# VH-VL binders against Chromatin structure-remodeling complex subunit rsc1 (rsc1), part 7

Target 1, 111 residues: Chromatin structure-remodeling complex subunit rsc1 (rsc1), of Schizosaccharomyces pombe (o74964r206to316)
Amino acid sequence: KPLSSLEARAKVIMRQVRRYRDGSGRQLFAPFERLPDPRMFPEYYQAIEQPMALEVIQKKLSKHRYETIEQFVDDFNLMFDNAKSFNDPSSQVYRDADFLKNYLADVLRLE

## First folded at step 5 (VH-VL; framework fv_lumrotatug)

Design e8 (from U07 with light chain Y91W)
Fold by ESMFold2-Fast, scan of step 5:
Formats: sequence, structure tokens, C-alpha cells
Structure e8 (fold): chain C 111 residues (1-111), chain A 118 residues (1-118), chain B 107 residues (1-107)
Amino acid sequence: as target 1 above (111 residues)
Amino acid sequence: QVQLQESGPGLVKPSETLSLTCTVSGGSISSYYIHWLRQPPGKGLEWIGVIYYSGSTDYNPSLKSRVTISKDTSKSQVSLKLSSVTAADTAVYYCARDLYSSGWFDYWGQGTLVTVSS
Amino acid sequence: EIVMTQSPPTLSLSPGERVTLSCRASQSVSSYLVWYQQKPGQAPRLLISGASTRATSIPARFSGSGSGTDYTLTISSLQPEDFAVYYCQQWNSYPWTFGQGTKVEIK
């Protein structure tokens, strides 16, 4: 089934991006696993038009909502762009989002 | 409700390995991140490290060469091992939950005092 | 690492007074700042996350404000149960760091 093939490729990409560790051994992906709790971070939901996190992407995959791998990649880019929009450029989460967005592009280019 | 409880020996000799366990009840350790922190008597808090729901870990660079955090999901336990201890490692040790981030803590264990002395 | 500095080290106050505690970061923490309350013999309790969002069950008298490098915790009318040590924490930059604490004690 076309979606099964897309899901298999998507899972490989997700695993590679999630498991990235920098030179100090730090896993950069941790802040992107789940959406912020709206009770604890209401300001995030006021500032961000379309919240996105890995948990949402995984749910969309399981419900067959992606027709192309490009749509899946767009959600990853949205997730990182949201972090860069909400956070100061000097912040660790901004820098990590920027790095992982570029890393994702490299993963896709090297396939 | 979610509860965290630290346990382990209250006394450790210099040069030995400190081993502590955090037992989580009322929730799954696979659903959030667990951090270890410590507080020397009468002083402020120091972050030790975190274990993510994936099982991956990050450590404070000042402690990284001596610290290991691991988990056993079947027992709902997170473990801390700190090697080559000295008197400077005497502190109350806490485990704490992080639900949707990498560094703030909404539930804490009660803490367990570890004294490093001969 | 980012150094967090709290001031003053100690405040001696009476119930009913307004309290303002300061927390300053050596670099911007972009509102990734958290406040905790700790009473003797107890674990810290989350008060404020994201610089200004009160945690569940925290009374309205507690409020947080600030941006960049400068943050404040305000208690609008100090109650007897509020005498404690207060800590700020940043999670903008790895490793996560805490201030040294401000002790709010009864006069």
C-alpha cells in the first residue's frame, strides 16, 4: 500500500533525527517530542498559529493523513520553525531547532 | 496521582559508587522525562541529568564522567549511579518529573540524604 | 553556563506585606525561567513556569514577570505559609542552572 511505504520511510527519517547527538553527547530532539501543556504554557498557544510536535506527526502518520513524504517533511519544518518563531535566537532551543532543520535537509538529500 | 520516591543507602564511603533509585507510581515513566538533582545541606540546587522517555540521557558536563542514569520500565524505576564520590557529593538527592520540556519540574520526590564519609 | 543571581539573599517581612524577589541571568533566557518554593525539610514546589504562568493550585497572590535577563517574583500579600526559600531556574541553555535562593523569613 502506498501509505505503508511512506510510513516506513517516515519512520526511518524520524528515528535518524530523534537519535542525533552532538559532540558533547546531548540529544537535541527532546523539546520536540510533545506539545507543551496548554495549562502550563498558554502563551505558546497564543503565539503559535499551528502547534506541531512529533506526537502530532506520529498521530497523523497512523491515521494516514500524509499523501506524500513532502507533506510529512513540511510538518517537521513547521515544528522547528515554530520553535524558532517563539524562542529568542540566542536560546538553546532555537539553536537546536535550526541545527535539526538543517540536519533533516541533509538526511533527505543523502537518501 | 503521580508520586516519585527516592531510595538508597544514606552513607557511602569516599571513592565508592553512589547508587539511588527513583520509584514512580500513579503514572508511567515512559510518558515523561525524569531528572536527578541534588542539594548540599544549606545550599542551592544542582541539576545532575535526565533520562528521556526514549531511554536516552543527558548529563551536567561537570558530572558527566562520573554519572549514569538508567531506567527499568517494567519496575517503574529510574536509577542514578555516581562514581568516585567525595565529601563534596554529600547532598539531598531528588528525582523530578518533566512532562513537556527539558528542564522544569512539576513533581518532585521527597529527597534522600546521602552522606559521603569514612 | 548561564549564571543565575538572586537578590536579596534574605528578606525579613511581616504577614500582609508585598514581596518582590529578583532573579538575573548572565545571558538572556528568553522567558524560559521557572520559580520554585522550598520549605525546610521539603522538596521544592513549582510556582511559576515560563516566567509568568502560575502552576496548578498556586494562589493568585503569586505572580511572575520579566524578560531577557531580568525577572521578578511578586507575592502581593504575604501569608504565614509563604515563609520559605525561593529559587529561580533557567532552562533556555544546557546545562540547566539555578539561582542561589532568596530566603523570605518572618520579621
Scores: ipSAE 0.015, ipTM 0.663, lowest interface PAE 8.4, mean pLDDT 86

Design e9 (from U07 with light chain Y91R)
Fold by ESMFold2-Fast, scan of step 5:
Order: structure tokens, then C-alpha cells, then sequence
Structure e9 (fold): chain C 111 residues (1-111), chain A 118 residues (1-118), chain B 107 residues (1-107)
């Protein structure tokens, strides 16, 4: 079954962002692969109105829930913005979310 | 080709509301984040705020109490209103496009000078 | 807010010369730094994003470098069309803030 143009483009973007490694070889994307465990972080679900993670984005993409690439990108930005909202600016997760949000924008612009 | 064009009165009296419109052509404003920025004569740029494709907005905290950004997708226009103006609000006002909330601006309008004077 | 300071305020140069422009942030901006070029009567033009990523259609003579609080824009061989004011912008912390600009003028 062939992918739509949107799905094909989204998969390329997703792969590039997910695979990023910094100068030390660290994968910055790891915390964003799955939603936080509600048993470990019930306060996250109380504070964050619209939880988002790669697993949710992949499911939405496979079910053809995105009408435009902008909607797909917005879910990525929501995912990173949620992390920046919930975590302290001095935390590694906040810094990684901020970096990856900018890296995503670079990936999109260089297309 | 995407083009942005600012329009509105070039002169506004102190205490009144400054009202500007940004008209977008060659693309849908529903696909872009549109920002407003300003530049006082001979000085640097100041970010005012943004309207997302969803219609949600964010504003510079220093201006938040006075600024409102809105859009009309049927007219492909984004509007800026800045209330209670003073001489310090004299500047060239720009609208600019941001793809994907990147925080940098790849297309700008030509700018429109607004002078606040009695 | 993060304060951006550019130096020098003005550079007087001849075509063919190497240009180095400095931008300093009051706190780390983690390479979330953007450079713009502005000619008289015109809107700013995007040159470099993410401290070192050249925008599309920008000539190879423009390059950016730096990290933390200190950033540099370099023009390897100044062309007549490069005489302009250059601004840096940080996007690490809301609100976005800009430097006061460096004017590159003909000698």
C-alpha cells in the first residue's frame, strides 16, 4: 500500500528528528518516544491538557488523522512545548525539548 | 510566492489605538504563523506577538496588556491593535511569516511607519 | 529578558575585505541565534538560523559560529551588496530579543 505524499514526508521528518545525536552521542529524542507513565507522573496529566508523544503522532499518522503537514508539525511542537511547560528551564528534558523543536524547524526549512 | 503587506494609518494620536492590517497573498494564513514586530527609527527590532494557524496568540509580556492580534481567513488578513499609544510606540511595524513556530522569520512585509504625535 | 549586545556599532570597510561581527547575549542562548541583514528602507532578510545554518539562497561567503553567550557572523570577502546593518536575534527564551545592530558601511 503506497503512502500518501503527506505520510511519506512526515516519516522522513520523524526519522531525522528521532535519530539526532549530540556531540557525545546522546539521543535527545528518547524521552519523547512515549507518553509519561500516569502511575509515575499523575501530576503531568493534571497539568497538561493535551499530552503528546511520538507514539500518539505515529498512531494519528497511520490512521490518516492529519490533513496537512502543518498539523503533524504542530503535534511535534505541542510535544516539546508540553515538556517545556512541565519541566524546569534548568532541566535536561527542557533543554532537549527546546533544542529538538529548533532542530525540527531546521529540518523542515532545509527541505 | 508568498507576500505580506502592512497597511493602516501612518499617524495616530497619543492615548488612541493603533490599528494595522497585514494582507497575505500567494499562500493561506491558515498554513502560517504570522508575527508582528516593530523597529523604532534608528533602533533595533522588538517582537510584539504571534497568531498561530489555530487562531491562538502569544504576546511580548511588555506589551501584553495593550496588544491584540486577530485574523480573518476569508480576507487573508492579520490585524494588530495596540491601545493607549504614546510617542514610544513610534516605529516601523512589520508582519512576518514563521513556519512551524521556528522563531525566525523568512518572509517579511515591507513595513509601515506609524508616528504617534498630537 | 535576554539582552543582546552587538559590536562594533559600525565597521567601515572596502569590498574584498573579511568582516567579523560579534553578538553577545546576557545569558546562554544555546545556539538558538539568528542573523538578519537589513538595507535602508527594506525589511530584514534572514541570513543564518541556529547560529550556523545558512538560509536558502544566502551566499557561501556568509557564515555563523559561536555557542553559549558569544556568537560571530563572518563575511569572507565583502561584496558591494553586503553594505547593510546586521542584527542578531535570540530565540532561546521568550520574548524573542534582538541586538541593536552593526552597520557595515563603505570606507
Amino acid sequence: as target 1 above (111 residues)
Amino acid sequence: QVQLQESGPGLVKPSETLSLTCTVSGGSISSYYIHWLRQPPGKGLEWIGVIYYSGSTDYNPSLKSRVTISKDTSKSQVSLKLSSVTAADTAVYYCARDLYSSGWFDYWGQGTLVTVSS
Amino acid sequence: EIVMTQSPPTLSLSPGERVTLSCRASQSVSSYLVWYQQKPGQAPRLLISGASTRATSIPARFSGSGSGTDYTLTISSLQPEDFAVYYCQQRNSYPWTFGQGTKVEIK
Scores: ipSAE 0.007, ipTM 0.544, lowest interface PAE 13.3, mean pLDDT 84

Design n12 (from U07 with heavy chain S102R W104Y)
Fold by ESMFold2-Fast, scan of step 5:
Structure n12 (fold): chain C 111 residues (1-111), chain A 118 residues (1-118), chain B 107 residues (1-107)
Amino acid sequence: as target 1 above (111 residues)
Amino acid sequence: QVQLQESGPGLVKPSETLSLTCTVSGGSISSYYIHWLRQPPGKGLEWIGVIYYSGSTDYNPSLKSRVTISKDTSKSQVSLKLSSVTAADTAVYYCARDLYSRGYFDYWGQGTLVTVSS
Amino acid sequence: EIVMTQSPPTLSLSPGERVTLSCRASQSVSSYLVWYQQKPGQAPRLLISGASTRATSIPARFSGSGSGTDYTLTISSLQPEDFAVYYCQQYNSYPWTFGQGTKVEIK
């Protein structure tokens, strides 16, 4: 079954962001693969109005719920903004979210 | 409240594989980043590796060829295997939690001493 | 990898004294630095993260400062329960690395 142009573009963008490794070889994207467990992090769900993670984005993409690439990108930005909202600036996940958000912008510019 | 508990043999022979288990209670290990660290007697701490929410892993480059970390969510356990051990691997081994990838450890197990000796 | 060096290795003090512990990184860690306290037979205990942010239950006598490559842990008035080994850790660059520790012992 052929992919839509949007799905093909989204998969390329997603792959580039997921596969990023920094100069030390560290994979930055790992915290963003799945939503935090609501039983273990109830405070996350109290603070964050719209939880987002790659697992949610992949499901939305597979069910053809994105009409534009901008909507897909918005979910990635929401995911990173949620991490920056919930965590303090001194945390690794805050720094990684900030970096990956900027990296996503670069990926989109070069696309 | 989250609790972590290490277990495994206290003595292993040189060239054998060191195998340890970290049992997590008070939460799902799928919700945590669980790290392994070690501390040789009278020395500082060394980071060994981590298993992420997704089940993917990262290891300290100095140990990468000898280390495997895995998890069994049904048992709420994270396992560490370190192959080809020598006396230099004698240490107290800890598992520790990184709550949502902060880069530092808020909850630690009590530690388990592993002595590598013939 | 970033090498963390703590000094002095051992400090012998009496209760009530001010303690200053040093931690130096071989490269800038941009304040992504943690301090832990470890008592004999126990796991390390988180004291300070982000160079200067005290963990919730940690007494006000503990404070952290520094930037770049140089960081300090200060205990303003040493209490009997503070005799322990103190470790610093950087989390700016992979792999995460620790200092060798400073032992604060009773004189």
Scores: ipSAE 0.059, ipTM 0.698, lowest interface PAE 6.2, mean pLDDT 86

Design n13 (from U07 with heavy chain L99Y Y100K)
Fold by ESMFold2-Fast, scan of step 5:
Structure n13 (fold): chain C 111 residues (1-111), chain A 118 residues (1-118), chain B 107 residues (1-107)
Amino acid sequence: as target 1 above (111 residues)
Amino acid sequence: QVQLQESGPGLVKPSETLSLTCTVSGGSISSYYIHWLRQPPGKGLEWIGVIYYSGSTDYNPSLKSRVTISKDTSKSQVSLKLSSVTAADTAVYYCARDYKSSGWFDYWGQGTLVTVSS
Amino acid sequence: EIVMTQSPPTLSLSPGERVTLSCRASQSVSSYLVWYQQKPGQAPRLLISGASTRATSIPARFSGSGSGTDYTLTISSLQPEDFAVYYCQQYNSYPWTFGQGTKVEIK
């Protein structure tokens, strides 16, 4: 029943990033919860070589697929980098991905 | 090629839930988010909310307690539910596409008028 | 939320005239500003994004300018089909907000 120290640490990091809200109360993480439906967004899967979303990261955690916390962080960075490569730089999703990537770096430094 | 079309009852009674559907058809569906907006007769536009490709949502804080947006990807439909309606909710309701999360709307539905009265 | 204010509320003009519409934000929107045109019974039509980038099908007589809190839409020579309501919108931060509109009507 006890979580490994890696899994426990990963869950704390995940919780902090996921729950971030800006001054208006908006949860910036919303676009990153799940992978796009391929029937609705086939262009996404043509443009992105390695799709990533929180649901994939959570499954990898539950299957003990991460050997280091750095591998877990790499998947979060991949998720945000995918959003920045797919969406226009002036878009809200791009700006939110950029902010959350920097926020994740701050969370890691302050833990 | 891409078209958006709103549908739903034109009349809703006060205190009930307003339910609308946006159907997306024609051409390729690519990298867009669906937003709901409304415009009371003779007034300006108000943003209601968005559903992202992930299925997650963001709502205007002024409406957040009453609004739910959902999607049925098998039917290419996005739904809006607004609870506890009053006469102030009388408006033309639009769904609109935000291509590449641009922050502006390149395709709009034609709009559907919803009147709240008994 | 960011409040968008458009002025004037109404402009009465003749075809061929130059028209200038103003949009002011309560705080800087960093050129994340868009202009729409709306005719009676129709959905809004995208005109200009990023304060100054004209949409693909939009005639050259439409131009946008401005920065910070102050933005302008200009129609260099008003055509009969240009009589409409014009709205500005900011997309710098959620919730996205619109001005109340400027009606351009025939004199």
Scores: ipSAE 0.044, ipTM 0.712, lowest interface PAE 6.4, mean pLDDT 86

Design n20 (from U07 with heavy chain D98E L99M)
Fold by ESMFold2-Fast, scan of step 5:
Structure n20 (fold): chain C 111 residues (1-111), chain A 118 residues (1-118), chain B 107 residues (1-107)
Amino acid sequence: as target 1 above (111 residues)
Amino acid sequence: QVQLQESGPGLVKPSETLSLTCTVSGGSISSYYIHWLRQPPGKGLEWIGVIYYSGSTDYNPSLKSRVTISKDTSKSQVSLKLSSVTAADTAVYYCAREMYSSGWFDYWGQGTLVTVSS
Amino acid sequence: EIVMTQSPPTLSLSPGERVTLSCRASQSVSSYLVWYQQKPGQAPRLLISGASTRATSIPARFSGSGSGTDYTLTISSLQPEDFAVYYCQQYNSYPWTFGQGTKVEIK
């Protein structure tokens, strides 16, 4: 089955953000691949009303749940905002979420 | 309560492969990063490498050619292999948890001394 | 790699005294700096993250400060249980690197 133009564009955006590496080769996107285990992090699920991770976004995309590219982008922004609200501003994941959120905005602006 | 415990032989011969296991209890290793570190007697700490949620790894460039880190989530174990050891690899080896990519270690194993000697 | 240098190597002090430990990075670590305490035969214990944020169980006498390349750990009134080696660590870039430690010993 051929991809819709929305799904094709979403996959390009997703790949660019996911594959980003800094000057040391570090994978900034690594903590955003999967949801935290609720048994290990019950406090996360108490604090975060709408958990989001790449695995959830990929499933929604494959099941044609997005009507617009804006809805897809909203889930990425939610994912990064969740990380920034749950984690301390001095943490690497907070910094990485902030950077990747801005990087996503730049990717969208340049398209 | 999360606990980490290192295990493996305390004595390894030069040129052999050092093999250690970190057992995590009190939870799943699927939600955090496990790092390996070492401390030679009387010296400071050296970061060896990390295994991420995804199973991907990153290693200290100084050790990259000799190090392999892997995990078995069903056993809640993370393994370290360091090949071609010399006396310079004598150290206390630690596994430590980095929770949710924070940048620091909130839980450490007690450490295991590995002596490289013939 | 970023080189972390701690000074002094050793401090000999009495209980009740104020102590200040220095940590310098070879390049800016943007406050991505951690302090650990290590007692003989034990694993390191997290004290301070993000240069100045005290970990949950750590007494108020411990404080961290600094920015850029220069950081300090202060113990306002040294207690008997505080005699240990203190390490700083940067997490700004891989590989993560540690200082060589400052030993705080009883006089």
Scores: ipSAE 0.022, ipTM 0.667, lowest interface PAE 7.4, mean pLDDT 86

Design n25 (from U07 with light chain N92Y W96Y)
Fold by ESMFold2-Fast, scan of step 5:
Structure n25 (fold): chain C 111 residues (1-111), chain A 118 residues (1-118), chain B 107 residues (1-107)
Amino acid sequence: as target 1 above (111 residues)
Amino acid sequence: QVQLQESGPGLVKPSETLSLTCTVSGGSISSYYIHWLRQPPGKGLEWIGVIYYSGSTDYNPSLKSRVTISKDTSKSQVSLKLSSVTAADTAVYYCARDLYSSGWFDYWGQGTLVTVSS
Amino acid sequence: EIVMTQSPPTLSLSPGERVTLSCRASQSVSSYLVWYQQKPGQAPRLLISGASTRATSIPARFSGSGSGTDYTLTISSLQPEDFAVYYCQQYYSYPYTFGQGTKVEIK
């Protein structure tokens, strides 16, 4: 079946951000694919009010839970902001979250 | 607490595949980023690659055509395979933990020496 | 790849002396720099991350500083257990790269 214009657009954005590779071939998105295991990282769930990861976003998208593309983008921004809140500013995951948040904004601006 | 232990053959013949296992205790490997590193005799440390909790991997470009890192969550093991080995691959091999992709390693295995020789 | 260069290659010192180890990156690593200590037959031990943040259980005599391309590890008063090889590592960009090490040895 044909996808809604919102769902089709969201999938394009998601794939562009997910597949980004830097000059060394590194896929920056890997840490954002899944939520941390709560048994191993209970401190994450104590610190982060609204956990978010690509697996949650994909599930919401497949169940038609986004009414606007802005709501979809908000979940991506939440995911990156959570990483920046939980992790030390000197960490690679903080740096990657910051870069990908800016990359997402560029992808949206160039549409 | 977390412990990492490397294991595998100490001798590998040229052109064969080097296979090592890192056994992680004190947690599920699905919750950790595990890196492989090596140190040839008399040389510095070289980063080989990483496996993320998702199962995705990234490798050092100098090695990526020959390297595969994989995991078996049920056994709490991360495996390294390096194909087409030569004497230049002789090194102490380490696995190391990166708690949430911080880029620095808080726990290391003891290291295992692999010698490539006929 | 980013090349890390440590100097000097070797330092011969006595207990109680101040030690300064240098690490230079071929390009800015924005303080994404780690220091490790390695003793013979052992794996490296994390000392300092983010150029200046001391790891848990690391004595206060160890301190890190620097920015951009130039970083320093200082041991304010060298203890007998501090004789080892010290490595710096950047985590700014893949592949992660290490310096060649500075050996701190007994005079």
Scores: ipSAE 0.007, ipTM 0.624, lowest interface PAE 9.2, mean pLDDT 86

Design n9 (from U07 with heavy chain L99W S101G)
Fold by ESMFold2-Fast, scan of step 5:
Order: structure tokens, then C-alpha cells, then sequence
Structure n9 (fold): chain C 111 residues (1-111), chain A 118 residues (1-118), chain B 107 residues (1-107)
């Protein structure tokens, strides 16, 4: 099946953000690929009203649930904001979420 | 009350593969971000690697050619395999959790001593 | 890799004394620094994360400070249970690295 222009653009953005590596070669995106297991992390689901992860975004794309690219970007921002809300500001995942949110904004500006 | 428990043979012969298991128990606060670390007798700590909840791994470059970390989610176990061992691999081996990517270890196993000798 | 250097290697002190332990990184770790306490035969215990944030249940006599490449752990009044080896760790970049430890022992 041919991809819609929105889906094609979304997939390019998604790949760029997901593949980012810092100067040490570390993949910053790893914590964001899947939702935490509710059995292992019930505290997360008590604290976060709208859980979001790449797996959810990918499913929404495949089901044609985004009407605009802005809605797709909003889910990425939600994902990173959730990480910043749940985690300590000195944590690596907080820092990575903050960095990747800014990186996403840069990717969008340089289109 | 999360608990981490290392298990495996305490003696391994030179050139063989060291195989350890970390069993994670104790309810909702368990983490898929499980790290392996080691401490040779009388020395400091060395980070070996991590397995994320996605199953992705990162390894210390000094050990990358010899180390494999994997998980069996049905058993709540993380495994470490280190190939081609020598006396330099003699150490207490720890598994430790990193709470949702924090970057620090809040829970550790008690450690298991592995001696490499004939 | 970032090399972590702790000093001094050993401190011999009496209960009630103030303890200052140093940790230096070969390059800036941007306050992504952790302190652990380890007693003989035990796993390390988390004391301080993010250079200055005390972990839950850690007594107020423990404090951390520093930035860039230079960090300090202070114990304001040493208690008998504080005699241990203390390690610093950076989590700014992979591989994560530890100092060689400072042993705090009874004088």
C-alpha cells in the first residue's frame, strides 16, 4: 500500500529522531520505544494521564488516525513531556527527553 | 520491595564461557533497565552493559566482543554471557537496576563471586 | 572514556569528625555524578545522585556538591556506621565509569 504524504513525512521525522546518537555513540531514544509494563511500573500509570511511546505513535500512523502532521508532532512532544514529568530533572532520561524534544523542533525547522 | 539475585557457577575454567542469571522479583518496582557490573577483589567497579525494556543492549566497548546480555521476560530473568574468560575476569558480578533510565543504581543484587581457574 | 579519580585513597578518622571526599573527572560530567557507599561483603548503596540530591533514607549528614570536573562528598559528623569505601560514578556518557574509591577507616 502506498503511504500518504503525511505518513511518508512522519516516518522520515520518526527515523531521524529515533536514530540520533550523541558524541559517545549512545542512542538517546531507547526509553521511548515502548510503554512501560503496567505490572512492573504501576506508579507510571498513576502519575501519567496520557501514556505515549513510539509503539503507540506507529500504531496511530498505520490506522490513519493523524489528520495533520501537527497532531503527530504533538504526540512526540507528549511522549517527551511525560518523561520529564515522571522523572527527576537530574536523570538521564529527563535530559534525553529534553534534548530530543529540541532536536525534533530542529528537524522540523530544517525541512 | 524489589529484589535482584545473581546465580551461576562460582568456578569457570580459562577459555570457557561465564554464564550468570539475574532474577528480578518483588512487585511493581522491578525494571527492565538491568545492568551488569563487576568488581575484581580489592578493586573498583566496572560497568559491563545494560538491557533496556525494548530488549536493546549497550555494552562497555572494552568487553563488547565477548559479552552478551539477554532477557527472558516470562521468567523475569536477565542473563550475562562472557566468552573466552581468563584470570582477569575473576570478580564479584552484580546485577543492578536503573529506575526508568535515571542513570544511577538504586537496587543491587548481593553479588556473586566468579573465580576463573583451572 | 571518562576517567574518574578519587582522593585521597584512604582517610583515617575518628567518630564525630567532618569528612570531605573528592572526585575528579577527566572531562566535564555536567553534574551527572553519583556517590555510593560500600561495606565489606555488601553491594554498593546509593547515597547521592545528580551531584547533590540525597537518596531516600540517607541521613542529612551526607551532602554532595560540585560541578564540571570537580565534586565533593561531605559527611558533617562521622558516625561509626559510616566507615566504608565510597565510590563516585559519572553517567554523562557511555561507558559509565567509576572512581577507584576512598576508604574511610577508624583511626
Amino acid sequence: as target 1 above (111 residues)
Amino acid sequence: QVQLQESGPGLVKPSETLSLTCTVSGGSISSYYIHWLRQPPGKGLEWIGVIYYSGSTDYNPSLKSRVTISKDTSKSQVSLKLSSVTAADTAVYYCARDWYGSGWFDYWGQGTLVTVSS
Amino acid sequence: EIVMTQSPPTLSLSPGERVTLSCRASQSVSSYLVWYQQKPGQAPRLLISGASTRATSIPARFSGSGSGTDYTLTISSLQPEDFAVYYCQQYNSYPWTFGQGTKVEIK
Scores: ipSAE 0.313, ipTM 0.778, lowest interface PAE 3.5, mean pLDDT 87

